# Ledger of designs, part 47: VHH binders against Integrator complex subunit 15 (IntS15)

Target 1, 373 residues: Integrator complex subunit 15 (IntS15), of Drosophila melanogaster (Fruit fly) (q9vpf9)
Amino acid sequence: MSMSIDSNKLLLRKGDMKLDNYPTCAVEALTRLETLIASRNKQNMVMQIISEFIFLERTPKDGDVRKSQALPISQMNLFQEFQLIIALIEYFSRPGRDATRNAIFLSLFGSHLTPQRSKLLSRLISTAVSGSVAPLLSSAGTWMQQVGCKTPLSLEVAQNIVSDFISYSRKTPEQLKQLPMVGPHFAANFMVAVADLYLNEQRSPTLNPPPDALLDTITEWMMENPTLCQASQQPLVLPAGAIAMPFTTPLAGLLRWVVLAPLVSNRSAYSNLHLSLLRALQQLVSSGESTALPSQDLMQIVKSLQSYCARLAESKTDPQADAAYQKCMERFAQAVQIALSSNCITNQIQLLCLLESLPPHKLMKIVIEAHKK
Key: E = the ipSAE of ESMFold2; O = the ipSAE of OpenDDE; V2 = 0.75 times the mean of E and O plus 0.25 times the DockQ between their complexes.

## First folded at step 22 (VHH; framework vhh_4orz_3)

Design zz2 (from z01 with F27R; at its last look DockQ between E and O 0.01; V2 from the best seeds 0.00; counts 0 for: loop humanness VH .154 < .165, pae O 10.9 > 2, unsure alone 56.0 < 65, placed apart)
Fold by OpenDDE, look of step 22:
Structure zz2 (fold): chain B 373 residues (1-373), chain A 119 residues (1-119)
Amino acid sequence: as target 1 above (373 residues)
Amino acid sequence: EVQLVESGGGLVQAGGSLRLFCAASGRTFSSNAMAWLRQAPGKRREWVALISEGGYTYYAKSVKDRFTISRDNAKNTVSLQMNSLKPEDTAIYFCAKDYMDYFRKLDSWGQGTQVTVSS
């Protein structure tokens, strides 16, 4: 029994919305989505409305729905894209329920994210940062958590922000300085993504440091607000029945930065960031939060150090005599000490064992011995 | 469309173990996070475990230290090792692709696999 796609539902769509009046039709569509999103049974309709009236995507008419794995192609021109961005900013700035706003945002940029939508998303978020659009940034923060802060999509958003605010001379880093105040959840999740982009051997065989301006910005954020990292742990406001994805804190990634920095940079900003991280970790102790530092992330740092020591060995250099390694280990040991004391590290025994595999460092040895009892 | 097929469910006694499997069709398995969800009778669907593209694992508090999620990218499979099972773990278990599966209609999900833990 081929469930006849009720032709009447399609007719109701065509009669009420005019595609010839963009972006008005997009705004109208968004308004309609508010009602539809409340019903899980209308998800297909939601997606269709989004595709047709918001992103102006045309499904290739060719009948074989099965074969055309082809992503819908948006017919939007650059001007229409701009109009949409403005319309979305205005829409999200309107009074409304957070759950609905987040649901709409996730519907727009979740299940059918084409390359074009991805680019638009990045532009939208950058515009929101520039304009300090708090509601939109809140939704973006929620989105990042739901899709994952270290996913290619989140990383792309982060990279674009870096590009727009750090790489281009016309935009002052000051615009980013307010981000933690305007959108703390987004700022925290952004930090997770940004931290993953740099000084990460899983991404690049070479340890690439962050741009100086970015480092300074992150350092300033951390210094001004040691609890900013906790913003990533805020409960998500989602529609009924939606499942919240696990949160990720920026602590592990930033710790990787400061610990590995001596291998590539002598900038004092890393020392300041390290101090700020230690303070942040201490704050966690007071809050009783136990999930701030996954052991897997710390193990990654150890692996990087192991690799470095192997290179030293090849050059017949004693790690004890290497100033960079010693500084790495010192920073690492200090952080681990605080983290262990706060019981915020998962699989502590495994981490300690792995740390013992590294060339000896006086402070690290003390830390390991203190916690192996 | 990526099809997910769950298997490995059954009846076990409390304290027992089960291993669930999910086979994913398609080429994009390695680029997606995978998750296990469960739905008990009369309860809302809840996430159980998640494994990221990079292999990071996350667990619900209720299953932490008892369940282990793993993935094999070569075989396009995700598994859930369930140890020390409790009657409260009784549910239909579903495999999910990506972080956005909660927007999917319940009827669009795989059939899931039934796990029943007897007292």
Scores: ipSAE 0.006, ipTM 0.258, lowest interface PAE 10.9, mean pLDDT 85
Fold by ESMFold2, look of step 22:
Structure zz2 (fold): chain B 373 residues (1-373), chain A 119 residues (1-119)
Amino acid sequence: as target 1 above (373 residues)
Amino acid sequence: EVQLVESGGGLVQAGGSLRLFCAASGRTFSSNAMAWLRQAPGKRREWVALISEGGYTYYAKSVKDRFTISRDNAKNTVSLQMNSLKPEDTAIYFCAKDYMDYFRKLDSWGQGTQVTVSS
């Protein structure tokens, strides 16, 4: 199927030479990195070793001064990618040295990835989910917290998990169903990311619900794993002197799902998820104002409800007579009531004022009045 | 969801040939890389061949130049032509989507197709 035997043969021979000696040089490089990462002065050498020997990248050499900011270009073929993924899973499965493992993962896959590294990261994580590779998933959870669960890098990983296990999988999403037990920190951070992808007008001009199988999986996770939302609070295992980034909880994003869902769905799974969220909110205890439910996330829910009510006005429908709006507000009021009692909302007064801007709802009015004083 | 069914295995003499087939039920797999793996008794699973979405092929060193993977997207099939068979090619052969399936537990796989090469 080669159109030019000489050109493809030469390219294949160069790739075959690297393939024949690869991935041994990557395994050796990983070992060398363990000592180099401990030295703060060796960052440039670490990056060169990763680029050249692990990802087989070259620097563009076209002479353009602006190209000094260009990302490296991967020379890996598909088989070398498979070999690297296997080698990384084997490396990250070695016993002990959790802090070193996490430091290596972050050095390989920190922010500002090339497109080729990002693709490989997503395939590596999906492979680890398929194989229930707990140490790698622990490092992936740490990675997601350190780069931020809602950043483009994390959202791409989350979308690829949905694609691999929900949309286009060989088997049912059974490997996802066990993820909270195998990698609870990664599962919690995945929920933060995936909650941001759906029923979120900041990400899409329409309210797009999650696929049914994803919703069912998340609902089951929440029902079967009562401490899962707290897994994001677990201390990170990082090298001495490293700065742990703050954790995030999936509560606000999942609340947005259950509150807005009546606008687009009648699936009973949202009722079960709502109940699980109310239980999680009741269990939360914090001192002072909490970031568990950031007010900007809750204000986003209000904005989506305001937009819906504007559309009801265009169709000459009274919001108080609209069954979907009433269900949204009932769920929202129940969650706000419990969250205020659990001290889970920051900036409560601003939220209460914004809630008053919505068309009146009986339970929400009671909640607002109870907490204004 | 896609289900993969392997067929075409059997008993063959050393030096002989055999053709394995992998058929998908449900959605097509034209947008996926596809692979053949094998597992001999007491051995771990190993990659045998891979074909990319665009039809480019890769082979394990032990089978290179003897095996040919191909795909027919119109029939929703992937095949493995095995020539110059050796007794060490004796194994259960599985087809898989991408390398994501590499680490799945054995008891979560289908039956595969048995290839036995007599000396």
Scores: ipSAE 0.006, ipTM 0.452, lowest interface PAE 9.7, mean pLDDT 80
ESMFold2 (binder alone), look of step 22: mean pLDDT 75; pTM 0.769

Design zz3 (from z01 with A33S D101S; at its last look DockQ between E and O 0.46; V2 from the best seeds 0.00; counts 0 for: pae E 9.4 > 2)
Fold by ESMFold2, look of step 22:
Structure zz3 (fold): chain B 373 residues (1-373), chain A 119 residues (1-119)
Amino acid sequence: as target 1 above (373 residues)
Amino acid sequence: EVQLVESGGGLVQAGGSLRLFCAASGFTFSSNSMAWLRQAPGKRREWVALISEGGYTYYAKSVKDRFTISRDNAKNTVSLQMNSLKPEDTAIYFCAKDYMSYFRKLDSWGQGTQVTVSS
C-alpha cells in the first residue's frame, strides 16, 4: 500500500512532466495515468494531469471563475493539437491491455469536455479512421457506447466523419469502406449515431435523407457484414468498478430510414438496405440491457406516417392510391411481422393499436390480425 | 463537504408510484453527473439511473420506461420518478455524484432512503 502510493508521489515530485517538452510531457502523462486511474483515491489528480499536461489547459483564477465561467481555459495552438493527435495515435497503437486503453480514452473524453477537447476528439477519430488505427477505434467504440451513441458528443463525431469522408469526397475512401472490418464496434455505434441524424423528425422538422454516398456505404456495410448490427452486444472491456452502459443496435434507426425513405427518395439502395435489415431481424436474438427495436422508435415512424397522411388529406389524395405511402407501409409491415415473430418488440399491444390508426394497408392488416388477441 | 440527502422513500403498493429527491451541496452541482443506485438486502449495489451534466439520461434495463431521472441545476436537486413499482424494486436508494462509469467510480453517495413495495 505505502510503496504504491509513495511511488506515484515520487514520480510526480521528480517533475518528469514538464510543459516545455510538449508533446513528450503528454506522452509521459499518459503513461503515468495508467497507474493512477487504477487507484481509488486519485481521481482529482488524474483530471488535473489530463487538463494541464495533455490538453495544456489553465485553471481559471478565483477572479476568472466569476467572469469567465468555471471551464478550464485552453492554451493549445494548432500545431500542438496536431502533435497531440499524433501522440495519441502512437500511444493507442502500443501493446497493452484493452481495459487500460479504454480507461485512458474514457478519462480523456468521457466527461467534462471543453469545446477544445470535443473538437480534438472528432479530429482524432477521423484521423484514426483514415489510418485504420484499430486499437484506437476499438476504444472509440467503447467510448461511444459509454457516453451514448445519440448524445451531442457522439453526433458531433458522426457528423464530422460524414463531412470528412462523404461530403468532401466524390468517392467513399477505402478506409471508410473497411471500417466494419477494422473497428466493428465503432462502425456499429457510428451507424446508430448517423441513423439518428437523417430521416428523423425528432432532429429536424423535415425528413432529410442521408447523402447518397453515405446511404450506399451503410448499405454495403450491411450487405457485406451480416453480424455488424450485433457487434455492440459484445461485452465491454472496462476497468474494475466500471458499469457498462446499455448497448444500442443500429436496427431501429436504419429501419426508420427504409420505411420513411419512399416519402423523399426513390433510391434503390433503400431496397437493398431493407433486405439486409430483414435478414438481421430474422437472425437477431435480443438480449442485454436494451431492446433492438425500442417501441418509441417504432411509434415515431407511425407519427411520421400520420403526418404525411394528414398532408395527403389536405391535398385530397387517398393514401391507398399514394404509391409512396403504400411502399412505406409494405416495408413497415414486413419488418413488424419479422420483429414480432422474433420477439424483438416491447409493448406489442400498444404498437398494434397505434398501427391500426394508420390508413389501411393490406399486408399490415394481416400482420395486425395475426398478432392481435 | 459533499452532502447528498435523499428523501421521498416509503411504503407503496405494487403498481404504485413514488418520487425520490436528492438535495446536493458542497460541490459544483451543474458540472457533475448524478445517479441513483439501489441495494436490496443481501444483494450488490446496482445503478438505476444516471443524468449527465448536460441532461442526458440513462437507465438500467430493469427500470427503463418506468423510472424517470431529472435534475434542477438552479435548486441543486436530482429526482427519480418511479412508476409501476414492483416488489423487486424494494431497496435502499442512494443518490450519488460524479457517476461516470466509463472512466470513474462514484465518489460519494448519501445515507439512502428506503423504498418498500408490497404485494
Scores: ipSAE 0.011, ipTM 0.435, lowest interface PAE 9.4, mean pLDDT 81
Fold by OpenDDE, look of step 22:
Structure zz3 (fold): chain B 373 residues (1-373), chain A 119 residues (1-119)
Amino acid sequence: as target 1 above (373 residues)
Amino acid sequence: EVQLVESGGGLVQAGGSLRLFCAASGFTFSSNSMAWLRQAPGKRREWVALISEGGYTYYAKSVKDRFTISRDNAKNTVSLQMNSLKPEDTAIYFCAKDYMSYFRKLDSWGQGTQVTVSS
């Protein structure tokens, strides 16, 4: 007896959930989702409840289900959005199982994500950062890993945090200082995303440095906690049957920052960050834990340097005489030396070959020769 | 009804290569993550590779750098290029749909295709 999707909707509607009592109906919906989310057969119902009672989305009734690829439009006003954010913060602050909390978060923001939901997510996370809401930030960290830290959605979240805490005068960078303590997993994944936003030629033809306040914040984080980068490696707490996506560490992205920084900035903060990165890499060696630096990420740094050297050649400038290039190579060589010693780089031979393609640098040459054997 | 049809399996010598294909129908392919699973005799089914709706790829440690998953949204197909095959790769390979985005619960696999790697 295929109980029609309609009968289950009726059962839910006949339940005490009134759409006219927002955000109470949203909170009730969340509570109901706790029991439903574990059931594969009720996934559609879960999504419908979320759409209707949490985000107040209306599907255009027009008949042709096939054609209306139209994303549901939320009927929420700004006040209701605010109410929802507060309700969610309260909900996630309640005692409960981490697996359930993470499942709910992923259900809310992992499927049928409309631009409006995306914006709300960003606001929610920013509010959580501001309020030091640890459980919510934990779920957000898990979400970032499952979605991918370098995906457009994660980058949007990161950018909004930067905007809210760094760019606007009303909010001070100090509000971010406690983030590594409150939500280390999220902080680490945030670092992955924010590192990808700046000094990245894959995103922009020009090497755009991070805002000074952001650089200082990240540098401070790294200096105070050299093991922060390892927080991204924490096991995910997911429901049974779920597959945890691989982790990404911020090491490669931050290394790109410090190595390429001499090309665009003379700020001493990059030197401090570089030192902190070296320390972090050394800690990996001492702990016996191998965090893999993807060779592809390091190759990206090499490509940027190749491009710079090509420009020098066009200007008939010797790279040996270029102070910026020399400083880039020095920082790069120091990091590579430590990383190779810890055996945390993937495809080491390919990287070494690519490094040999660069104009010679004394320290880099020593490093290459030491490890090519 | 969700349909997944695997093909491309066969017998190959160690060090050889195979390419598996999966044709998908009955759902919005472009909006779903797809995965390859495998089940060896007497062993539990394990995931091998996953490709997200956005094209991001993930691999099991055992197949990393040897296998490549790809998708063609225009044709509703997902492929698995398998290089440097080993006897331990012998299994029935299944194409699966992620029925819960980012939650990564897989479902609706087909009959599978046998891959046998001889020593």
Scores: ipSAE 0.043, ipTM 0.442, lowest interface PAE 3.2, mean pLDDT 87
ESMFold2 (binder alone), look of step 22: mean pLDDT 82; pTM 0.830

Design zz4 (from z01 with Y56H; at its last read DockQ between E and O 0.32; V2 from the best seeds 0.59)
Fold by OpenDDE, last read:
Structure zz4 (fold): chain B 373 residues (1-373), chain A 119 residues (1-119)
Amino acid sequence: as target 1 above (373 residues)
Amino acid sequence: EVQLVESGGGLVQAGGSLRLFCAASGFTFSSNAMAWLRQAPGKRREWVALISEGGHTYYAKSVKDRFTISRDNAKNTVSLQMNSLKPEDTAIYFCAKDYMDYFRKLDSWGQGTQVTVSS
C-alpha cells in the first residue's frame, strides 16, 4: 500500500516548471489546476501550486508548526505582478468550462487573502474592466457573491474601481459604462459593494455621498438596464458539491442613497436614480421575487432618519417644515409602497412600527395605514 | 485628463539603437511606476520594461541587458534606451502608467511609437 504515494510525487516533479521562467510557470500552473481542481482530495495541492508557482510565495521553513501561522511572503516583484495580471486575463479568456474557471478563480483569491493577493485581485479586476474581459468579470462576479459583496475584500475591489475609473477621470470611461453589458453579474455585485460604501452611517458617522461621476454612472446603469439588479439572481456556475452563497441585490443600498441624499445633496441625479429604482422594484414585483429588500436595510434607513430628526429637535426645528426630511420621506414612502404591495419585505410589521416612530409624513402615513390592516 | 505621448520611434538597422520617450500628464507622475509595453504585428502585447516609483528597474527576459528604462520626475518623462536592436523588437511601443493601460486603444490618446528594425 506504500507504493501509491510515490507515483503522485513523480508526476509533479517532471514538469520543468522553472520558477525562473515567469510568467510561463504561472500559466502552466493554471493549466494544471484545471485537472486538479476537480478532485476534492487535492485541494492542498492546488493551494500549494497556486502559492508557489502563481504568486511566488515562500512558506517560512521554520518547522515550529505551533507558532503564528506566518502568512506566506510573496517573492513577487513589481514587474512580475504586471505580468501575472496579463497572464491571468489571458488565461480566463481562453475557452473552457465556466465551473472550472470559477473554481480556479475562487482558489486563487479565496476568502482569506494576503494583502498582496488582495491588491493583485483589485488590479486584475480593474484591468479586466478596462479591457472588457467578460469571462474574467463573470468569474469575479461569482467570486464576489461567494465571499460576500459587503466584505472587506469586495469593498476593496469596489473602492479600487472607483479610484481607477472615477477619481482619475473627469468623464467616466466608456469601459465602465459598458460594464453592465460586458459583465452584468459583476456589475450588479459591484453596485451592492459600492452602494455600501456611501451614505452609510454604519461605515461613517457622517453621511458621505458618492462622487458625482460615480452617481451618474450608477444612475445611467439603472436607467438603461432596469433588469441589472436581477443579474445577481442567476444561478451560480460552481463545481459539483460547492454551496452557492445567497445573492444580494443592490436595491436596498441604492434606496438608502436616494432616500438619504436630500440630507447632503441637491443633485438631480438622485431623482433619476430614484425613478429608476422604483421601476426596477416594479419589475421585480412582476417577476415574483419576494426578497428584493431586506428589512434590516430598510431599518437602517429609518435609524438614519431618526438620528436626523433628533438633530432637528436639538435645533428646535420642526421636521414638518424641513424640506430635506420631507423629500426623504417622500422617496422612502414611494419605494416602501411598492415593496409592501409585492410582499418583497421581510418582517413587515416591525418595519411599519419603526416607520410610525418617525415624524409624520402624509404619504408615509397613507402607506402605513394601508398595510397595517 | 491623463495623457501619455510616445515619441522616438523609427526605422533602424539590426544592431542599431533608438531612444523612446514618453511625456506624461494628468496624474502624479512621481508616485507611479512607469512601464513600456510593445505590440508586434499579429502578436499579443507584452511588458518590456518597468521602473518603480523608487527607481528600481525591471526588464523582460527578451530585452534584458539591451534596453534601459529611466525616468525624469521633474519633466514627467520616461525613456527607453534600446540598444542592439533585433528584428524581433519590431513593434508599436506604448508607455503605461498602470495595468489598465495594457488595453489602451490606438484610437484613443497616444498612438504609441512605431519601431521597425530591418535585418
Scores: ipSAE 0.840, ipTM 0.949, lowest interface PAE 0.6, mean pLDDT 90
Fold by ESMFold2, fold request of step 23:
Structure zz4 (fold): chain B 373 residues (1-373), chain A 119 residues (1-119)
Amino acid sequence: as target 1 above (373 residues)
Amino acid sequence: EVQLVESGGGLVQAGGSLRLFCAASGFTFSSNAMAWLRQAPGKRREWVALISEGGHTYYAKSVKDRFTISRDNAKNTVSLQMNSLKPEDTAIYFCAKDYMDYFRKLDSWGQGTQVTVSS
């Protein structure tokens, strides 16, 4: 079946959906999207081409809508998934054309994801990590910032990477070692996402520490890549007219790990990570970043410490005699001291009042007193 | 821990048959696709066959209609029936979890199972 184009139909025919034409129709569709994506009045055509020829989806029919939440229904079989991953790796491995590459990536994965698309996204990114596919990882970093590093899609990608490289019994943790060098923006955004998955009472009723191998990997990343947190400050390469979403550094989430870790772990790696975080905070502040530690993230740490102290009160344990609490506060005070000295915390007065509500700690008391008006 | 143990290889004359077997453990077998890969001496690893969790099968063109992949979810096993074997089928055959193992650089693949086809 030949592809035909006439004046009213610039999109690919459904005949290209035959199994023996796949993934050829997806490759052709990607090429066509490069010319269509800049046009505002072609967005419905772009989405139709993506749905029908890349992801092999059909629109819901009567009776189907109850089952699929009004999203398109995937018709893709297992082998077509495999072929698509190969084709997308090839497409996104081409260097250059950053704005176009990012626009295509965002069109494929930026909104309205079916369960099949989100599965394929996670598998595509995992494949790119394994293959050190720098252009794809650059687009994935831009994607993660644009959709938000802590959204369900981003957390699913982060969880999949942990599953594939840390938890999978035929582990490939060495392949993660290169990620900060190959895709620093993606590595930074991955750290934001994965930090949200662990030692976070907003996500789990208990303080669940990260797997040991993940902690060791992130600690090594931070020690060996001193400017990694600054990668999140780099300007996005987006098509004309696109709105850049604000960046997030991993510093606050990782600080929560090291501050809360004494409550659940005796791993010495947290001391190494803490030192690296203090160095990274100082470097980021020196570069002029004024929102390195948003007060809301610091208040979250306080809330977890308050909850722990409430449990100590139930067991009639004095927080000042509790070694874990004192260690948490020592690490917290050191980070707050640097941030306050650099005037980079918004709502400092509210934070200081909340910190005073915690049971006393020697260094934290000094820090609070030095910064009262 | 995911474990995949291959067996059933051997030396066979062209036109002959072999059945490869893979015992799987350490994951929810019935929820996962399975695959066979192979690697001939001096060549890159290639995929041979895939079977979905629901039992749908797919084959490389070079083995289609000669090889049959099957699964037994009760025993957590996957099999590869190889008929009409050719010398070009000579390789070490590996069991794999899902097509994603094709892309992975694993710390250790198992020994696999050697298939040698004499002319």
Scores: ipSAE 0.603, ipTM 0.860, lowest interface PAE 1.5, mean pLDDT 84
ESMFold2, look of step 22: ipSAE 0.530; ipTM 0.835
ESMFold2 (binder alone), look of step 22: mean pLDDT 82; pTM 0.834
OpenDDE, look of step 22: ipSAE 0.382; ipTM 0.762
ESMFold2, fold request of step 23: ipSAE 0.519, 0.516; ipTM 0.834, 0.835
ESMFold2 (binder alone), fold request of step 23: mean pLDDT 83, 82, 81; pTM 0.846, 0.835, 0.831
OpenDDE, fold request of step 23: ipSAE 0.312, 0.695, 0.797; ipTM 0.735, 0.898, 0.934
ESMFold2, last read: ipSAE 0.488, 0.493, 0.532; ipTM 0.821, 0.825, 0.841
ESMFold2 (binder alone), last read: mean pLDDT 83, 81, 82; pTM 0.841, 0.831, 0.833
OpenDDE, last read: ipSAE 0.093, 0.060; ipTM 0.581, 0.597

